# Ledger of designs, part 31: VH-VL binders against UPF0659 protein YMR090W

Target 1, 227 residues: UPF0659 protein YMR090W, of Saccharomyces cerevisiae (q04304)
Amino acid sequence: MSPMKVAVVGASGKVGRLLINQLKANDSFSTPLAIVRTQDQVNYFKNEVGVDASLTDIENASVSEITDAIKAYDAVVFSAGAGGKGMERIFTVDLDGCIKVVEACEKAGIKRFVVVSALKAEDRDFWYNIKGLREYYIAKRSADREVRNSNLDYTILQPGSLELNKGTGLLQPLDKLEEKASVNYSINREDVASFIVESLLHPNATVKKTISLVNGNEPMEKFIQSL
Below, E stands for the ipSAE of ESMFold2; O stands for the ipSAE of OpenDDE; V2 stands for 0.75 times the mean of E and O plus 0.25 times the DockQ between their complexes.

## First folded at step 28 (VH-VL; framework fv_flanvotumab)

Design w1 (from u2 with light chain S52H; at its last look DockQ between E and O 0.72; V2 from the best seeds 0.00; counts 0 for: pae E 4.7 > 2)
Fold by OpenDDE, look of step 28:
Structure w1 (fold): chain C 227 residues (1-227), chain A 123 residues (1-123), chain B 108 residues (1-108)
Amino acid sequence: as target 1 above (227 residues)
Amino acid sequence: QVQLVQSGSELKKPGASVKISCKASGYTFTSYAMNWVRQAPGQGLESMGWINTNTGNPTYAQGFTGRFVFSMDTSVSTAYLQISSLKAEDTAIYYCARDESYYFDTSGPFDYWGQGTLVTVSS
Amino acid sequence: EIVLTQSPATLSLSPGERATLSCRASQSVDLYLHWYQQKPGQAPRLLIYDAHDRATGIPARFSGSGSGTDFTLTISSLEPEDFAVYYCQQRSNWPPYTFGQGTKLEIK
C-alpha cells in the first residue's frame, strides 16, 4: 500500500508536535502536513522540523480555505484547541474550528478523520461543576456530536488529564476504566500521539469509535485488538 | 477572578523550618498544576518544581530535593511549600504560580502568580 | 537541561524608543517559549506565550518572535511603566523547565 498522507490541525500543540515526529519516522506515512496559524510556525516546521506547513488559521479561515489546504491528503487529525485562552477561542477553535474542518473533509472527499476530544465529554455530571472547564467541555461535547453526525470515518479520542512523562505504550482497557479512581484518569501526551498513529494504521478497529485514553498496563496492540 | 494569595513574610534561624501557603480561588484547584519559583535577592527566577494538584504527586527540580517538600490541602484549595534545615542561602522570595489545566494541551505558561513570600534566614 | 541565555544583561533606553530583547536556547524548544515581566517589588506577570501570543491585557506594543533556539521580545515604543526585568521561560516537551537569567530594562 502507498504511504498515507496525513494533515495535522494543531501541529504546534504538544500532542500535535509529537505526532508530527512519529508520522515522519513511520514508513507507513508520507511526510505529514502541519496546519498552523502563524507564519512563524510555518517557518519553524519547514526550516527546522523539515515538514511542509500550511498557513491556515482555522479560527478565521473559511471552509473553502481549509479544504484547499487539506484536499491532497488522505486523512486529517484534529488536535487543536483554545487551551483555555478565553471563551471566544473555545467557540472559534474547539467547537467551530473542528466543525469547519469536518465540513472541509467532506467537501474534499476525505473520509478518515481523527479528533482529540476530552475524557467523559458525554458525562455532564463529570465536568459540569469543574470551575473553568465547563465551557471547554460543552464545546468538546458539541464538537464530538457534530463529528458523529458527519459522513466521515471518524475516530474520537477522549484522553484523560495530560501528563508530561515519556510515553509508556500502555493503556487502560475500556472495560476496566472504572477500576481506576477518577484521580488517576491520566495519560502521557506522547501516548496520545502514539495512539493517533495506531488509529490511522488500524481503521477496522477504530473507525466510528469513541475511545477513552488513559494510561494503564495493557500494550496498545492488545488494546486495539479488544476494541 | 483567579487569585493566588500566599502567607506572610518569615524570619527564621538557620536549622529551623518554614511552611509557606498558597491559597487559590476563582477556579477548581485540583484541575491546574501549581508551580513554585524561588528568587534570591537581586537574582533571577528559579523553577523549584510543581505539584500535581489532582494526584498530589510532587516533581522537584534539580537542587530542590531533600529539604523542600510540596504538599496541598484540597479542602481549602491551598498548596504548601515546606523548607527544613534552613540555610542562609535559602533567603529569597518564593512564588506560587498556576500552570495550565491538565485537560488542555498547552505549553503551560504561568498565567497567575501569588504575591510572593519573603523568607529571611539569619542568625 | 536546556539553558536559556538572555541578552543583553542590561538595556538602557529612553521612553519612546524601541527595545529588543534576546533569548537563546542551548537546544530547540520548538515554540514553547514564554516571556514574563517583573517590576520592582512585584511578582512576575505573563507577557507573551508560545513565542508570539500576547497574554490577556498585554498592550500591542509588546510582541514576540522566533522559534527553535532564537527568540526575541520587542517593545515598539517604550512607556515609563515598561522599565522592568524581563525573563524568558522554556516549556519544551520534556522537563526540566527553566528560566533565562533575565534582562533589566532601565531608563537612560
Scores: ipSAE 0.806, ipTM 0.921, lowest interface PAE 0.7, mean pLDDT 96
Fold by ESMFold2, look of step 28:
Structure w1 (fold): chain C 227 residues (1-227), chain A 123 residues (1-123), chain B 108 residues (1-108)
Amino acid sequence: as target 1 above (227 residues)
Amino acid sequence: QVQLVQSGSELKKPGASVKISCKASGYTFTSYAMNWVRQAPGQGLESMGWINTNTGNPTYAQGFTGRFVFSMDTSVSTAYLQISSLKAEDTAIYYCARDESYYFDTSGPFDYWGQGTLVTVSS
Amino acid sequence: EIVLTQSPATLSLSPGERATLSCRASQSVDLYLHWYQQKPGQAPRLLIYDAHDRATGIPARFSGSGSGTDFTLTISSLEPEDFAVYYCQQRSNWPPYTFGQGTKLEIK
């Protein structure tokens, strides 16, 4: 009945920016909070996008600081990452940043948590020898395990390769995921953002799930019904 | 280390064709898109477009939709730029540049560049 | 097409001075604005991405600021190696990606 208040960690990323705009445009949600790491990002979200923003640098913030930033919100989405621009930040942002946000949610009494992870993170044989991705996948897999061990009503989204093209709204069914094996697994960032919105709107289908997201031929609404 | 090594300079006559290679090393070729950038002598940078190394699909900027073809060979981690029906105005340095990661959401800059390939069209 | 207009076209300064380079977009590019340095005879080098984040190995004297349509690259105290051409670039889904025309930073 009442619009859901969502805080987005990593709002400055491309998925995050798409998500903020989609949440803002959807009457089921109150104006979202953009959690960002620089004052210029705060100014952008407040002045150009027209949403609230919090200057909270997840890499360096304490759990208490993160708790204070999110405590007025109903749900938290974690879409932050190192962006390939600092190997150490994979550990301090993708892994420990995620863990600190989980702990902050527990402290604040916020149950609903959605994290953007990586496809096949549990399958070490898939990623261990892919140059440039080993450390990233180690962090994502470890963060996913911490999320699963939390008391949160979590959803772990594991998208394939992120594309910039316009979203299609079409996903590959989970029981047919390996039918895509002859092509690289991929998904448009806009479809990831749309699925986060749908996940928040359909908690009965998505809470405590780990969901592989790859573009395919199935409409998103039908995909969710099969979860 | 990440490296992009391009093929050597080319001297061509108008009407000929050229194929420039860009060999990647130090990372998984199919995890990052590959961009092509033109710089005429003494001029600025002009984006030509990119190839999606995950799907093989090229995207061309306006003005590059005809005589320019992006391709790749994933077995040797190499991207290619082919220019047909060369004109004198095609004289430029052509750069390949590693585009955004398909796995990292927070970046879209060209973080690594090839050394450039000078194509000179004259006779 | 999003047009990026850099100003000034040429900036003549001495080592030790502060340099301020402007990039203005014809429409909002959000935070998808990157800065590159190109020295004579070399390929461009990434300096700043997403408007304000310093690339790996870039000295702290380089900083970026701004959002939307108005962006600034600042070099707090010029070193002799900083005299080069600087380009801004936008990366949006529509229209196609573009570069600014460049600002030449030269020794006075």
Scores: ipSAE 0.255, ipTM 0.678, lowest interface PAE 4.7, mean pLDDT 88
ESMFold2 (binder alone), look of step 28: mean pLDDT 90; pTM 0.932

Design w2 (from u2 with heavy chain N54L; at its last look DockQ between E and O 0.85; V2 from the best seeds 0.00; counts 0 for: pae E 5.7 > 2)
Fold by OpenDDE, look of step 28:
Structure w2 (fold): chain C 227 residues (1-227), chain A 123 residues (1-123), chain B 108 residues (1-108)
Amino acid sequence: as target 1 above (227 residues)
Amino acid sequence: QVQLVQSGSELKKPGASVKISCKASGYTFTSYAMNWVRQAPGQGLESMGWINTLTGNPTYAQGFTGRFVFSMDTSVSTAYLQISSLKAEDTAIYYCARDESYYFDTSGPFDYWGQGTLVTVSS
Amino acid sequence: EIVLTQSPATLSLSPGERATLSCRASQSVDLYLHWYQQKPGQAPRLLIYDASDRATGIPARFSGSGSGTDFTLTISSLEPEDFAVYYCQQRSNWPPYTFGQGTKLEIK
């Protein structure tokens, strides 16, 4: 099989940057495309990371512009977000940014779409009273709904709180998520990136799925088999 | 509005202990990590480490293990720094600073700072 | 650990002049470099995050650029209130996270 061509929206984020490295190191993939907001970021990825980059600010770009950026690729990963930098950007990036990328995929005929969302986005009782995160979760829930309503072969990844530890490759089984205390719903960013790669490599197990990602004791390979 | 308010200045003898408080308001305390930064007189900023306000797990930077203890009380949205066996070289301003939320994939700039607490250790 | 070296140690300029501050990392920190301003007797405040994004409320005369190991903070036209100490900070993928030693911007 020919290597899969992947475009990564949010490549400059920590998860995205880790993902870019993993895609580069895996022979199942061709050189990934970093979709970034600034010319400095473009220069960084091209000159220092050694991957192609597109100056496409999804906050301000049209669906047509995004389509042109991704049309040559086989799959799109959406890992962008406002990062708590204002209410406006929650709407223009987390919500509408995701929607525009979905529409661009449909327009380009790209079927495979993996999005990084948030743990328990559908459970309003979980997040409603978290001051400062309500708007974020509203956006993520709504974006996920739009993804599910699309014609894409999507995977919605819903990670817990993000940690900056080395990846373990170990996840909490979905049917045992509630065995962990809510305060322990965490996952290392590197493991999120790793699972994005696994999602792309295992479409039969991950297409049209919403998957909660929390570190546990189960190897990812076994985790995927249980999906 | 987000605010971090620290406890007042401290004057201590060598060998004594001090506990500095950092009270957070305007956001959910347990959703953002709290960092501690030391600044000796006329010197630069030193990262001491941080506490995970969700789990209570502290991470200490090199040189800040043993005598330094991070803790918190979620009921009052307050982080604490305790220094035991105080030395003259512990004389400094100590800052608490908020990190980014655990739920956001960010680089974690310190976007809000306490006003600082001066600790003076003198015989 | 990653060492950040700021230069110059002291920069003496007059209001209205352009200020250029450098921060060099001992190894790549990708784009995860932040700038802080500290005025005398005050706590630091965030100026620039992710190498080039201005924090809320920061005037347009402040700009950041760079990636990997070389970063620059530029103040296009100095105002009297800009004379302070500036620190860079790296928050790369893995701890420990470190500050530069600072650049003091003083009035000539």
Scores: ipSAE 0.753, ipTM 0.905, lowest interface PAE 0.7, mean pLDDT 96
Fold by ESMFold2, look of step 28:
Structure w2 (fold): chain C 227 residues (1-227), chain A 123 residues (1-123), chain B 108 residues (1-108)
Amino acid sequence: as target 1 above (227 residues)
Amino acid sequence: QVQLVQSGSELKKPGASVKISCKASGYTFTSYAMNWVRQAPGQGLESMGWINTLTGNPTYAQGFTGRFVFSMDTSVSTAYLQISSLKAEDTAIYYCARDESYYFDTSGPFDYWGQGTLVTVSS
Amino acid sequence: EIVLTQSPATLSLSPGERATLSCRASQSVDLYLHWYQQKPGQAPRLLIYDASDRATGIPARFSGSGSGTDFTLTISSLEPEDFAVYYCQQRSNWPPYTFGQGTKLEIK
C-alpha cells in the first residue's frame, strides 16, 4: 500500500509539531504537509524540520484557498486553535476554521479527517459554569456536531487537559473513565500526537468515533482494540 | 482587568524565613499555572518553577528544590512562595507571573506579572 | 538546559533609530520564544510571543522574527520610553524554561 499523505492544520502548535515529527519518522506516511499561518512558520517547517509547508491562515482563508492547499493529500488532521489568544478567535479558528476545513475536504474529495476537540464536549453540565472555558467548549461542541454531520470518515479526539511531560503511551479505558477523578483528566501532548498517528493507521477502529483521551494505565494498542 | 498583587518588601536576617503572597484577580485562578521568577540585583530573570493551580502540585527548577516552597489557597485566589533558611544570595526581587491555560494547546508566554517583592537578606 | 544568548549585551542608540536585538538558542526551541521589556524599577512586560506575534497593546514599531535557534526583535523607530532591558524566553524545553541574559538598550 502506498504511504498515506497527511496535511496537518495547526502544525505549529505543540501537538501539531509532535505529530509532524512522528508522521515524518513513520514509513506508513509520506512527508506530511504543515499548514501554518506565517512565513516564519513556513520557513521553520521547510528548513529545520524538512517537511512541506503551506502558508494558509485558516482564520482568514476561503474554503477555496484551503481546498487548494490540501487537495493532493489523503487525510487531514485539524489541531488548530485560538490558544487563548482572543475570545473572537475561538469562533473564527476553533469553530469556523474547523468547519471550513471540513467543507474543503468535502470539496476536494478527501474522506479521512481527524480533529482534536475537547473532553466531555457533549456534557454542558460539565463545562458550562467553568469560568474561562464556556466559550471554548461551545465552539468545540458545535464544531464536533458539524464534523459528525459531514460525509467524512472522521475521528473526533477529545483529550483532557494537555500537559508537556514525556508521553507514557498509556490511556484510561473509556468504560473506566469515571473511575478517575475529573481533576486528573489530563494527557501528555506527545500521547495525543501518537494517538492521532494510531487513529490514521487503524481506520476500522476509529472512523466515525468520538474518543476521550486521558492518560491512564492501558497500553494504547489494547485501548484501540477495544474501540 | 487581570491583576497580580504581591505582598510588600521584606527585610530579613540570614537563617530566617519569608512567605511572599501573590493575589490574583480578573480571571479564573485555577485555569492558569502560577510561575515564580527571581531577579537578583543587577542580574537577569531566572525561572524558579510553577504551581499547578488546579491540582496544587508544584514543579521546581534545578537549584530551587530544597528551601523554596510553592503553595496556594484557591479560596482567596492566592499563590505563595516560601523561602526557608534565608541566605544573603537570596536577596532579590521575586515575581509571580501567570502562565497560559492548561486547557489550550499552547506553550505561551508569561502574559501578566506581579509588581515584584524585594527580599533583602542582610546581617 | 537550553541556553539563550542575547546580543549585543548593550546597544546604544538615539531616539528615532532602528534597534535590532538578537537571541540565539543552543538548541531548537521551534517557535516558543517570547520577548519581554523591563524598564527600571518595573516588572517585565510581554512584547512578542511565539516568535512574531505582538502582545495586546504593544505598538506596531515592535516586531519579532525567527524560528528554531535564531530570533530577532526589531524596534523600527525608537521612542524615549523604549530604552530598557529586553529579555528573550524559551518555553519549548523543560527543565528549566530559560531566559536570555538580557540586552540593555540605552540612550546614546
Scores: ipSAE 0.124, ipTM 0.635, lowest interface PAE 5.7, mean pLDDT 89
ESMFold2 (binder alone), look of step 28: mean pLDDT 90; pTM 0.933

Design w3 (from u2 with heavy chain T106I; at its last look DockQ between E and O 0.70; V2 from the best seeds 0.00; counts 0 for: pae E 8.3 > 2)
Fold by ESMFold2, look of step 28:
Structure w3 (fold): chain C 227 residues (1-227), chain A 123 residues (1-123), chain B 108 residues (1-108)
Amino acid sequence: as target 1 above (227 residues)
Amino acid sequence: QVQLVQSGSELKKPGASVKISCKASGYTFTSYAMNWVRQAPGQGLESMGWINTNTGNPTYAQGFTGRFVFSMDTSVSTAYLQISSLKAEDTAIYYCARDESYYFDISGPFDYWGQGTLVTVSS
Amino acid sequence: EIVLTQSPATLSLSPGERATLSCRASQSVDLYLHWYQQKPGQAPRLLIYDASDRATGIPARFSGSGSGTDFTLTISSLEPEDFAVYYCQQRSNWPPYTFGQGTKLEIK
């Protein structure tokens, strides 16, 4: 099987950077494409990381421009987000950016799509009154619905609060998720990146799935087998 | 209007302890990590570490393990820095600073700072 | 631990002049470099985040550039209120996240 060619939207983010490195280091994948919003970011990925990069600012790009950037690739990962840098970008990046990439994948004939969403996005009672997060969850829930309504072989990942610790490779079983509610819903960024890689490598288990990602005690391999 | 208000200046003798408070308002306290930064007189900024206000887990920079304790009380949106066994070299201004990270990204800049708390340790 | 080295230590200029402040990292910090301004007796103020993005309310005369290990803060035409100490900060490598030692921009 030929190495999979993956384009990563949001490659300059913390999850995206980890994902790029993991894809580059894995022989099942060709050199990934880093889709980034500034020329400095292009230069960084080309010159310091040693991967392909495209200057395609998802916030402002047309669907046609995005299609041209990704059309040579087999799969697209959407890990872009506002990053807490302005409420307007929640709508222009997390929501409309995601929708435009979905449309670009459909136009380019790219079926495999993985998106980094947010834990419990379908549960309005969970997030509606969390000050500062309501708009974010509205955008994520709406984007997830557009992804589900597409013709793509999608995987929607819904991680909890992202942590900076070294990844453990251990996840909370989905049927035990509410047992973590007594402490918190968190996951290391490195484990999110690792799970994206595993999702791409195990399409039978992950295509057309919405998957809550929280650190726990179950090895990632066993977690995937239970999907 | 995001605001971080710290407790007032402290004058202490060596060997004493101090607990500095940082009261947050205008935002959801548990959605943003709280950092602590030390600035000795006439010196630069030194990161001491942070507390993840969502999990309650503190992380300390090298040199700040042992005598320095980060804690919080989410019911009053307040972070605390406690320093025990004070030494003269602990004389500094201590700042709290909000991590501009959302629930999903905790790598952002420090966008709001407390006014600072001067701790003076002298005989 | 990543060491951030700022240069020059002190920069003496007049209002209206262009200031260029350097921050060099001992290893790559990607784009996760932030710039702060601190005036005497005040808390630091965020100027630039992620190497080049201007914080809300920061005048257009402030700009940032660079990636990896070499970063620059530029003030295109100095105003009297710009004379302060400037710090860079990296948020890439944990632990610890570090600050540079500062550049004092003083009136000539």
Scores: ipSAE 0.012, ipTM 0.584, lowest interface PAE 8.3, mean pLDDT 88
Fold by OpenDDE, look of step 28:
Structure w3 (fold): chain C 227 residues (1-227), chain A 123 residues (1-123), chain B 108 residues (1-108)
Amino acid sequence: as target 1 above (227 residues)
Amino acid sequence: QVQLVQSGSELKKPGASVKISCKASGYTFTSYAMNWVRQAPGQGLESMGWINTNTGNPTYAQGFTGRFVFSMDTSVSTAYLQISSLKAEDTAIYYCARDESYYFDISGPFDYWGQGTLVTVSS
Amino acid sequence: EIVLTQSPATLSLSPGERATLSCRASQSVDLYLHWYQQKPGQAPRLLIYDASDRATGIPARFSGSGSGTDFTLTISSLEPEDFAVYYCQQRSNWPPYTFGQGTKLEIK
């Protein structure tokens, strides 16, 4: 099989940056495309990371512009977000940014789409009273719904609280998620990146799925087999 | 609006203990990490570490283990820094600073700071 | 650990002049570099995050640039209220996270 070409929206984020490195190191993939919003970021990825980069600010770019950026690729990963930097950006990035990328994939004929969402996004009781995150979750929930309504071979990843520890490669089985206390719904960013790679490598197990990601004691390989 | 309000200045003798409070408001306390930063007189900023306000798990930077304890009380949205066996070199302003939410994938600048608490250790 | 070195230690300028502050990392911190301003008797304030993004309420005369190991904070035209100490901070993927030693911007 020819190496898969992957475009990463949100490549400058911590998960995205880790993902770029993992994709580069894996022979199953071609050199990934970093979709970034500033020229400095473009220069960084091209000159320092050694990957191609597209200056495509999804907050302001049209669907056509995004389509042109990704049309040569086989799969798209969406790991972008406002990062709490304003209400406006929650709508233009987390929500509409994702929707525009979905539409761009459809327009380009790209079927494989992996999106990083949030744990229990569909459970309003879980997040409704979290002051400062309600709007974020509303956006993520709505974006996920749009993804599910698309014609894409999508995977919606819903990670818990993001941590900056080294990856463990161990996940909590989906049927045992509730065995953990909610306070322990966390996952290392490197493990999120790793699972994005696994999702791309295992479409039969991950296409048209919404998958909660929390660190546990089960190896990712076994986790994938249980899906 | 987000606010971090710290307890008042402290004057202590060597060997004594001090506990500084940082009360958060305007956001859900348990959704954002809380950092502690030390600044000795006329010196720069030193990262002491942080507490995970969701799990209560503290992480201490090198040089801030042993005598330094991070804790919290979620019922009052307050983080605490306790320093035991105080030394003259502990004289400094101590800041609490909010990190970004655990749910956001960003680099996590300290976007909100407490006003600082001066701790003076003198015989 | 990653060491951040700021230069110059002290910068003496007049209002209206251009200020250029440097922050160099001992190893790459990607784009995860932030700038803070601290005025006398006050807590630090976030100025720039992710190397080049201005924090809310920060005037346009402040700008950040750079990536990897070399970063720059620029103040295009100094205002009287800009004279303060400036710190860079790295928040790379892995701890420990560190501050630079600071640059003091003083009135000439």
Scores: ipSAE 0.553, ipTM 0.841, lowest interface PAE 0.9, mean pLDDT 95
ESMFold2 (binder alone), look of step 28: mean pLDDT 90; pTM 0.932

